# Designs tried in a protein design chat: VH-VL binders against Chaperone protein TorD (torD). Part 28

Target 1, 216 residues: Chaperone protein TorD (torD), of Ferrimonas balearica (e1svr5)
Amino acid sequence: MDEQEIREEVALAERRATLYWWFASMLCRELDSDQLNTLCSESGRVLLDALAEEPSLAPGCQKLRRALAGVQVLATPQLELAADYATAFLGDHLGSAPPYASVYVEPGGMMFQHPHQQMVQWLQQWQLAVSFDGNEPADHFAIMLDLMGNLVLKGVDSPEAQSAQSALLAEMLPPMRRWVTQCQRQPGFYAALAELLLAFVSLDQTLIEGEFSLAQ
Below, E stands for the ipSAE of ESMFold2; O stands for the ipSAE of OpenDDE; V2 stands for 0.75 times the mean of E and O plus 0.25 times the DockQ between their complexes.

## First folded at step 24 (VH-VL; framework fv_ixekizumab)

Design t2 (from s3 with heavy chain T30D S52T; at its last look DockQ between E and O 0.74; V2 from the best seeds 0.00; counts 0 for: pae E 3.5 > 2)
Fold by OpenDDE, look of step 24:
Structure t2 (fold): chain C 216 residues (1-216), chain A 119 residues (1-119), chain B 112 residues (1-112)
Amino acid sequence: as target 1 above (216 residues)
Amino acid sequence: QVQLVQSGAEVKKPGSSVKVSCKASGYTFDDYDIHWVRQAPGQGLEWMGIITPYSGRTYYNQRFKGRVTITADESTSTAYMELSSLRSEDTAVYYCARDYGRGPHFDYWGQGTLVTVSS
Amino acid sequence: DIVMTQTPLSLSVTPGQPASISCRSSQSLLYRDGKTYLHWYLQKPGQSPQLLIYKVSNRFSGVPDRFSGSGSGTDFTLKISRVEAEDVGVYYCMQATHYPFTFGQGTKLEIK
């Protein structure tokens, strides 16, 4: 590779990692006022517009825009969105969608199963934090996305990290697909976000396979 | 309306195998796990195993020592339980049950299938 | 395997009177997620089992409010505030915290 190609590869990796961390930050907890304001700001619009230039992401971006528009007209948008977060991800009720891989891949739908154990090993291997706090399962999608972002950056000059990306995607995508289906049962911002996330991760898988490049 | 309809009663000889079917309807088959539970005459309930239809992954009660095979056919929305090397003590009503999906508990049950093992 | 022990094994109750069934596990049913996967089923005569209570204290849809569940750790209770004729059958507790899932022996409820 020439110097220009290396620069482009690094730039692409930085863009990919930033998006993984962006999604992770929106799933690890309910959005605070600053996050919501940023998302609805010019910078947020520019980000979504850039993503929408990719045909496979355009539908998800449009859906997310509509959902955000619906939130902004509310009297207390941050609180309403927080309630939606709780209902979607934290509730123990019919229709809830706990964001843990174990719930969707192992018979019985229990937490702390094989995906959690796998993530603990990977996080240790790559010297990252095992959990956000306390007894949080390591297979929370936000943690998996965070790991992926780190691996993307490391993968610029590490074949091992590139291989790890493929392995992580293989672990993350199947449960995420079923999780998104569950999220779609409750329309709203987080359903839209989940759908866009799945589209992005799916697209990124094609990039890892050498069949895709993200538009700048 | 959610329904689980099982195959009819079976009479088998010792050493043979039996395969019971469970036809699901009224919901998306791939979204819910299926359990198998049996009940010997006048006795309690015994859990046999579980299958996740979309992946085919299973867990079995090891007390059956590998004699149980649970499968699922998405095209027909049907789960199956095969029990091999049948013994007289395997005489029981066999139930399929749907996992509610918010933790392992059974919200819908089949009508049961009587399997009689006799020489 | 986790052993589930129900008491009593049989119960005869006058209609309108309360009933109580105990279920004890050989080890704690508290899972790492903070939930306890202890459930109650009723099998009416000649029928398949049906779900009554899930996760210790949650009534399944359509279950009358005269049914209630409680407990923690290894000690659980199903209560019927006012027994009715339609409550006749065998009640089973089941743990689903650990594989293999296991049932209690069953408690037969009859009407006097």
Scores: ipSAE 0.747, ipTM 0.877, lowest interface PAE 0.8, mean pLDDT 94
Fold by ESMFold2, look of step 24:
Structure t2 (fold): chain C 216 residues (1-216), chain A 119 residues (1-119), chain B 112 residues (1-112)
Amino acid sequence: as target 1 above (216 residues)
Amino acid sequence: QVQLVQSGAEVKKPGSSVKVSCKASGYTFDDYDIHWVRQAPGQGLEWMGIITPYSGRTYYNQRFKGRVTITADESTSTAYMELSSLRSEDTAVYYCARDYGRGPHFDYWGQGTLVTVSS
Amino acid sequence: DIVMTQTPLSLSVTPGQPASISCRSSQSLLYRDGKTYLHWYLQKPGQSPQLLIYKVSNRFSGVPDRFSGSGSGTDFTLKISRVEAEDVGVYYCMQATHYPFTFGQGTKLEIK
């Protein structure tokens, strides 16, 4: 592969990893004021406009923009986002959608089972700087997205890391589809973010699986 | 309104198998797990297993593993429990029950299906 | 398997009087997520079981507030503050913290 092809492959991997890490940062806790200001700035608008050029991402981008605008006209936008986060993700009843893979695929929704164990194994295998505390389930979607970003960059130089991307997506996407559907029961900023995230990860899976997947 | 409607009573001979159906209505079938619980005449309740219809994943009580198969058909909103190699002690009422979600507990139960195993 | 032991196995109660049913597990029912998956069901004569209390103390929708649950670890209690005729049936505790899920033997409640 010539230098130009290598440069393009690295640039694509860097853009993919940046998006995975951006979603992870947006999902791991409610937005703070700096994140909200950045998202509402020109740079945030440019990002969403760029994402919306892809037809499969445009609906989620539009919903996210509408939700953001709706929050910004309220007296306390950050407080409203914190309330939306709590309503959407916190709680142990059907009206919430906790962002953990095991909730949606493990029989009975039991935590700390296969999805968690697989993530612990992968985090250790790839020696990520963030350590696992043992008390938080490792199958939180934000943690899975963070791992994916790391695997995307490592995949430039490692066929093993490329294969691991496919394996992680296979674990992440089925529960994420259910999670996003349940998020829509609580419309708002985080439901829109979840929809956009699923569209992005689904698109990325299709591109990773190659030409056959794109023919759909 | 949530309903679980089970198939009718069965009379079976030892060594045969039985397949009990559980038709769900009034909710999104793939969003809830289905359990099977049996009750021998005059006895208590015995949990048999669970299926997650969305993924097809199952977990069986070890006492039945190898004889019990639980399946689900999302297109008809129906769960099935098949028990093979029937014995007289398998005579019981078999219930399906819906898992409320977020940790297993059974919020709605079917009406029960009596399976009688006799020679 | 986790053994669930109910006491008493039979109760005869004068209407309007309280009732208390004990459920004891052979192991702690506290799960790693900090929750305790201990549930109570009532099976009225000729009916399927119905959920009363889930996760120790939460009343299911439509269950009267005269029913309450308490306990932790291995010892749990269902209380009926004032028994009514419609409360007749067999009460079961169930644990869902450990596979396989198991039920207590049942407690038959009758009106005197």
Scores: ipSAE 0.363, ipTM 0.736, lowest interface PAE 3.5, mean pLDDT 88
ESMFold2 (binder alone), look of step 24: mean pLDDT 93; pTM 0.952

Design t3 (from s3 with heavy chain T30D S52T T58K; at its last look DockQ between E and O 0.75; V2 from the best seeds 0.00; counts 0 for: germline match VH .562 < .625)
Fold by ESMFold2, look of step 24:
Structure t3 (fold): chain C 216 residues (1-216), chain A 119 residues (1-119), chain B 112 residues (1-112)
Amino acid sequence: as target 1 above (216 residues)
Amino acid sequence: QVQLVQSGAEVKKPGSSVKVSCKASGYTFDDYDIHWVRQAPGQGLEWMGIITPYSGRKYYNQRFKGRVTITADESTSTAYMELSSLRSEDTAVYYCARDYGRGPHFDYWGQGTLVTVSS
Amino acid sequence: DIVMTQTPLSLSVTPGQPASISCRSSQSLLYRDGKTYLHWYLQKPGQSPQLLIYKVSNRFSGVPDRFSGSGSGTDFTLKISRVEAEDVGVYYCMQATHYPFTFGQGTKLEIK
């Protein structure tokens, strides 16, 4: 009786964590050829179809699917995505949207300040290694998403980890909303990915508040 | 186009306070930071502090800690700087300036507000 | 606080001739992200300051290409290849790598 409830809680946490880690992997750097091929395969189609069952995620899924189809007809699809990544996220001009929380909430957009320091503190507290070079600010959204996935799984049997999810969302969502808005100034694959990501994290916030509804 | 319009000149007695406003237009207020810089007559520029209106985060020049308060009102697209315990040495033109937050640099400045402290 | 020292403090230039202004900081302005937040402003007589060059060498929109910036670490230079009458005013360098942000004392450029 109680066993069924535990299995359902674990299954939900595993689904949530898998999605957080998937987004983190998509965002941490430009896709390589293997990742692109996987996303364009039947496996990728099934994933996007499943996400699109949620009405709030469907627009982002559609945009991502269209961007993917568009790059596949080009001579060098992986290089096109690398160019899109650079245009969308690299640089410090008004047309780019660097995927760091500090850019959107820290005075002057300065790296290595409060948003970074809070993430370093959390990564140390939860004994997690940074998967980027040591010079990367820890408040990169991919790192925040990776941490969230870990907290989701740990939250199954740790009240501290469950409470930490709310704290991380409070730090992540405000800068992410601005980031996604700015991504739309440079439409493309990564702008679509950012839109889908925000929709997903926003839905997951409603789950934590008891309002969450996700197909799987 | 982008414009920062500051409140008018003020004459104040020592020991009082002044609150200067900076009304922004021509851009999305929350997308940019606001700095305050002052310039005493015939002298150079002195940075006072910064606010990020979206987050409410602020940094102050330590030489003004406790006397300067910088705030922003998103609903009116207006930033404010209040300087308390005024001294004659605070007589200066006070400027607000905008920065996009990709490493602080001031792309647009207000017209300046002269604050004269005399009694 | 980072002290910013400008040289010269005053400069008289014949129209059409070049001008060069030096700015030295008391500490390196290279930030942890690999960027250098050193900026140049011009304050024309009776006006608010205006941005000329940001992050050492990037010309702000609308600034003529006769203005250029260079330097690294603690030593920076603003150059004007041919001075025009509209260039008169006070030039300030500013560092934004370290809080509090600080300005140089200014260099007054005059036409002779």
Scores: ipSAE 0.589, ipTM 0.820, lowest interface PAE 1.9, mean pLDDT 90
Fold by OpenDDE, look of step 24:
Structure t3 (fold): chain C 216 residues (1-216), chain A 119 residues (1-119), chain B 112 residues (1-112)
Amino acid sequence: as target 1 above (216 residues)
Amino acid sequence: QVQLVQSGAEVKKPGSSVKVSCKASGYTFDDYDIHWVRQAPGQGLEWMGIITPYSGRKYYNQRFKGRVTITADESTSTAYMELSSLRSEDTAVYYCARDYGRGPHFDYWGQGTLVTVSS
Amino acid sequence: DIVMTQTPLSLSVTPGQPASISCRSSQSLLYRDGKTYLHWYLQKPGQSPQLLIYKVSNRFSGVPDRFSGSGSGTDFTLKISRVEAEDVGVYYCMQATHYPFTFGQGTKLEIK
């Protein structure tokens, strides 16, 4: 590869990693006021517009825009969105969608199963410190997305990290697909976010496996 | 309406194998795990194993020492339980059961399949 | 394996009177997620088992409020406030916190 090609590869990796971390930050906890303000700011709109230039992401971006518009007209947008987060991801009702991979691919639908164990090993292997207090599984989708972002950057100079990306996607995508389906049962911001996330990760998988185009 | 319909009664000789089917209907097959439980005549319930049709992942009760094989066919919405190296003590009614939601508890059961092992 | 012990193994109750069944596990059924996967089933004569209570105290859909579950750790109880003729059968507790899942011996409930 010539220097220009290397620069383009690095730029693409940085773009990919940034998006992974963006989604991770949106899912790790309820949005605070600053996050919501940023998302609804010109910067946030520009980001979504850029993503929407990708045909496979356009529908998800439009859905997310509509959901955000609905949130902004509320009297207390941040609190309402926090309630939606709790209902969608932290609830123990039949319609809740816990964001843990184990729940959707492992028998019994229990937490702390194979995907959690795999993530613990990968996080250790790649020297990414996480806090475990016995109640926080390592296969939370936010943690998996965070790891992916790190691997994307490392993958610029590491074939091992490139292989690890493929392995992580293989572990993350199947449960994420079912998780998104569950999220869609409760329309709203987080359902829209989940759909866009799945579209992005699916698109990114095509990049890893072959041709890929992502708007900057 | 959710239904689990199992195959008919079987009479088998010791050392042979039996394969019981469980046809699911009234719901999306891949969304729910399937368990197998057996009950010897006049005895209690014994859990045999679980399968997640979506992923194909499964766990077995190790007490069966590898004699149990559980499979699922999405195209026919049918789960199967095969028990090999049959013994007289394997004589029992075998049940399939659906796992309700994201917790291992059984909300719907098949009607049961009697398997009799005798020489 | 987790051993589930039910007491009593048989119970004869006059209609309208309360009933109580105990289930003890050989170790704690509290899982890492903070939930306890202890469930109760009823097998009526000649029928398949049916779910009564899940996760210690939650009544399954269609289950009368006469049935209630309680407990924690290793000690659990199923209570029927007013036994009816339709409650006849064998009751089983089951733990699903640890593989392999295991059942109690069953408690046969009869009407006097």
Scores: ipSAE 0.776, ipTM 0.887, lowest interface PAE 0.7, mean pLDDT 94
ESMFold2 (binder alone), look of step 24: mean pLDDT 92; pTM 0.950

Design t4 (from s3 with heavy chain T58K G101D; at its last look DockQ between E and O 0.66; V2 from the best seeds 0.00; counts 0 for: pae E 5.8 > 2)
Fold by OpenDDE, look of step 24:
Structure t4 (fold): chain C 216 residues (1-216), chain A 119 residues (1-119), chain B 112 residues (1-112)
Amino acid sequence: as target 1 above (216 residues)
Amino acid sequence: QVQLVQSGAEVKKPGSSVKVSCKASGYTFTDYDIHWVRQAPGQGLEWMGIISPYSGRKYYNQRFKGRVTITADESTSTAYMELSSLRSEDTAVYYCARDYDRGPHFDYWGQGTLVTVSS
Amino acid sequence: DIVMTQTPLSLSVTPGQPASISCRSSQSLLYRDGKTYLHWYLQKPGQSPQLLIYKVSNRFSGVPDRFSGSGSGTDFTLKISRVEAEDVGVYYCMQATHYPFTFGQGTKLEIK
């Protein structure tokens, strides 16, 4: 590779990783005031506009914009969004969508199953701390996305990290597809976010397979 | 309406194999796990295994020492349980059951399939 | 394997009177997610088992409020406030906290 090609590869990796961490930050807990303000700011709008330039992400971006518009007209947007987070991801009711991979791919739908164990091993292998919230399963989608972001950066000069990306996607996508379907049963910001996330991860899979490149 | 319809009664010789089917209807087949449970005549219930039709992943009761094979066919919405190396003590009514949502409890059961193992 | 022990194994009850069935597990059924996966089933004569109570105390849809479940850890109880003729059958507790899932021996309920 020439110097220009290397620079482009690094830039692409940084863009991918940033997006993974962006999604991770919005799923690990309810949005705080700063996050919500940033998301609704000009910088947030510019980010979504950039993502919408990708045809496969455009529908998800539009849904997310609509959902955000709905939130902004509320008297207490942050509190309402926090309630939506709790209802969608923390609820113990029929229709809730707990964001753990084990729930959607393991027989019985129990937490702390094979995907959790796999994540514990991968996090250890790549020397990443499992510091979330107490006894939080390691297969929380936010943790998986965080790991993916790190692997993307490491993958610039590590074939092992590139292989690990493929393995992680294989573990993430099947449960994420079912998770998104479950999220869609409760329309709103987080349903829209989940849909956009799935579209992004799916697109990124094609990139890893050499079929696509994300626009800057 | 959710229904699990199982195949008919079987009479088998010792050492042979039996494959029981469980056809699901009234819901999306891949959304729910399927369990197999058996009941010997006049006895209690014994859990045999579970399969996720979505992922294809499954767990078995190790007490069967590898004699049990559970499969699922999405195209026909049918789960199967095959028991090999049949013994007289395998004579029982075999049930398939649906796992309710995400939590290992059985909300719908098949009508049961009697398998008789005799010389 | 977790051993589930039911008591009594049989009981005869006069209609309108209460009934109580105990289920004890050989180890705690509390799972890492903070939930307890102990369930109760009824198998009426000549029928398949049917779900009564799930996760210790939740009545399944269509189950009369005469049925109630309680307990924690290793000790669980199914109660019927007023037994009716339609309640005749064998009751099973089942743990689904750990593989393999295991059932109690069953409790046969008859009407006097």
Scores: ipSAE 0.795, ipTM 0.894, lowest interface PAE 0.7, mean pLDDT 94
Fold by ESMFold2, look of step 24:
Structure t4 (fold): chain C 216 residues (1-216), chain A 119 residues (1-119), chain B 112 residues (1-112)
Amino acid sequence: as target 1 above (216 residues)
Amino acid sequence: QVQLVQSGAEVKKPGSSVKVSCKASGYTFTDYDIHWVRQAPGQGLEWMGIISPYSGRKYYNQRFKGRVTITADESTSTAYMELSSLRSEDTAVYYCARDYDRGPHFDYWGQGTLVTVSS
Amino acid sequence: DIVMTQTPLSLSVTPGQPASISCRSSQSLLYRDGKTYLHWYLQKPGQSPQLLIYKVSNRFSGVPDRFSGSGSGTDFTLKISRVEAEDVGVYYCMQATHYPFTFGQGTKLEIK
C-alpha cells in the first residue's frame, strides 16, 4: 500500500473519530461553562464553518449557530442550556426525547432491551471499559458514538473493526432518525445538535458505503 | 385529529380465524406503537400484544398460545390483529390503541370491533 | 402474570362529593429506570376506554384537575375531588412495568 495513501487513510480516520467523540461529549451531559465558552469562541466558529462546507451539514450548523447566539444574549446562558438539556432529554415522555436507541425501536419504548444487550456485547468484544453497574443503559447514543470513534481508529489496522462500523451504523441510524424527529418537538440548542449529529452520521454512512462499493 | 378506525363487526365459526384492521390517521404511523386489547361481554380489559411499526418488533400475551399475530402495513398506515383457531370464549370487542413512542400508556383508542364466535 | 386488584368494584357517589379508587399490584411496579408504569383509564358507557392518569400521577391532556393519582410500589389510588355526572363509567388501573400488561377488574362509578 502507498505510504501516502496509508497516511491519508489514518488522517481521515482520526478526523472521523474526533468528530464522533466530539458529538459524544456534547451529548453525554449538559455543556459546562468551559465547553460553552469554547463553542462560542473563535475555535468553535471555525469548527462550525468547516462542517458547514459540506452541504448536507450546513443547515444543522446554521441552526446550532442561531441557537448559540440566542442563548448567549440571555442573563444565564449555561443555566438556559442545562434547562434545555433537561427538557430535551430528561423530561416526561410526551415532551422529551431520551437519547437511547431502545426507546425508539423496542415496543413500548422500554429500556434495557435487545439494543442494550447488543451494545454490552460489542463493548466487551472491543474491550472498552464502560461501567454498566446499576441502571445505566449501554445503548445511550453518546456511548454508541464513543464506540464508533474507537471502531473508526481500529479500522485502520483491522478489517473486522472496519466491518463493525457498518454494523453499528445499521443499529444506530434507524433509532436516531426517530429520536431527532422527537427532538424537533421542542426546538432549542439540543434539538439543533441532534439534527446536526444525524446529518453527520448519515453522511458518514454514505461515504462508508461508497468506499465499500469501490472495493467490490 | 388523531384517529384509529377499526374494521366492522364479524361473526365467525369456531376453528376459523379473524383479522381486524386498525387504520391510523392524523399522525406519523411509524412514530407510535400499536396495542391490541380485548373485552369479553360484561368483562374487563385484556391486553393481547404490541407492535412497533417502525422496527416491526412485537410482544404477545402468551395466554393466547401463539394464536395471535399482530402486523403493521406502513404504506396504508394500518395495523392488523389476527386471531386463529377461534373458540366461543374469544367472543369480545377488540380494540387497537396507540402508545406514545416511549411510555406504554394508551393515549388514543379505536372504536372497537365486535367479534362473535358461534356455531 | 401481575394481578391488579381494584377496590371497590362498584361505587355510588352523590354529585359534588369525593371518590377514591384503590389499585393494588401483586408485585412492585417500579421499573429499572426508576419509573412506575401504573396508568388509569375511564370507560364511559358505550365508549372506548380513555386515558386519565399515566405513570401514577401525571394527568393526561384535557383531564380535569379534580382527578389525581398517587401511590408507589404496589399500592395506588385514584381520587376524584368532586364527582360530576360526566364521570360515570368504569375505571381501570393498568400496569405496564411487566409483560404481559394487565388491568384491574374495573370499578364502576355511578351517580346516586
Scores: ipSAE 0.103, ipTM 0.645, lowest interface PAE 5.8, mean pLDDT 87
ESMFold2 (binder alone), look of step 24: mean pLDDT 93; pTM 0.951

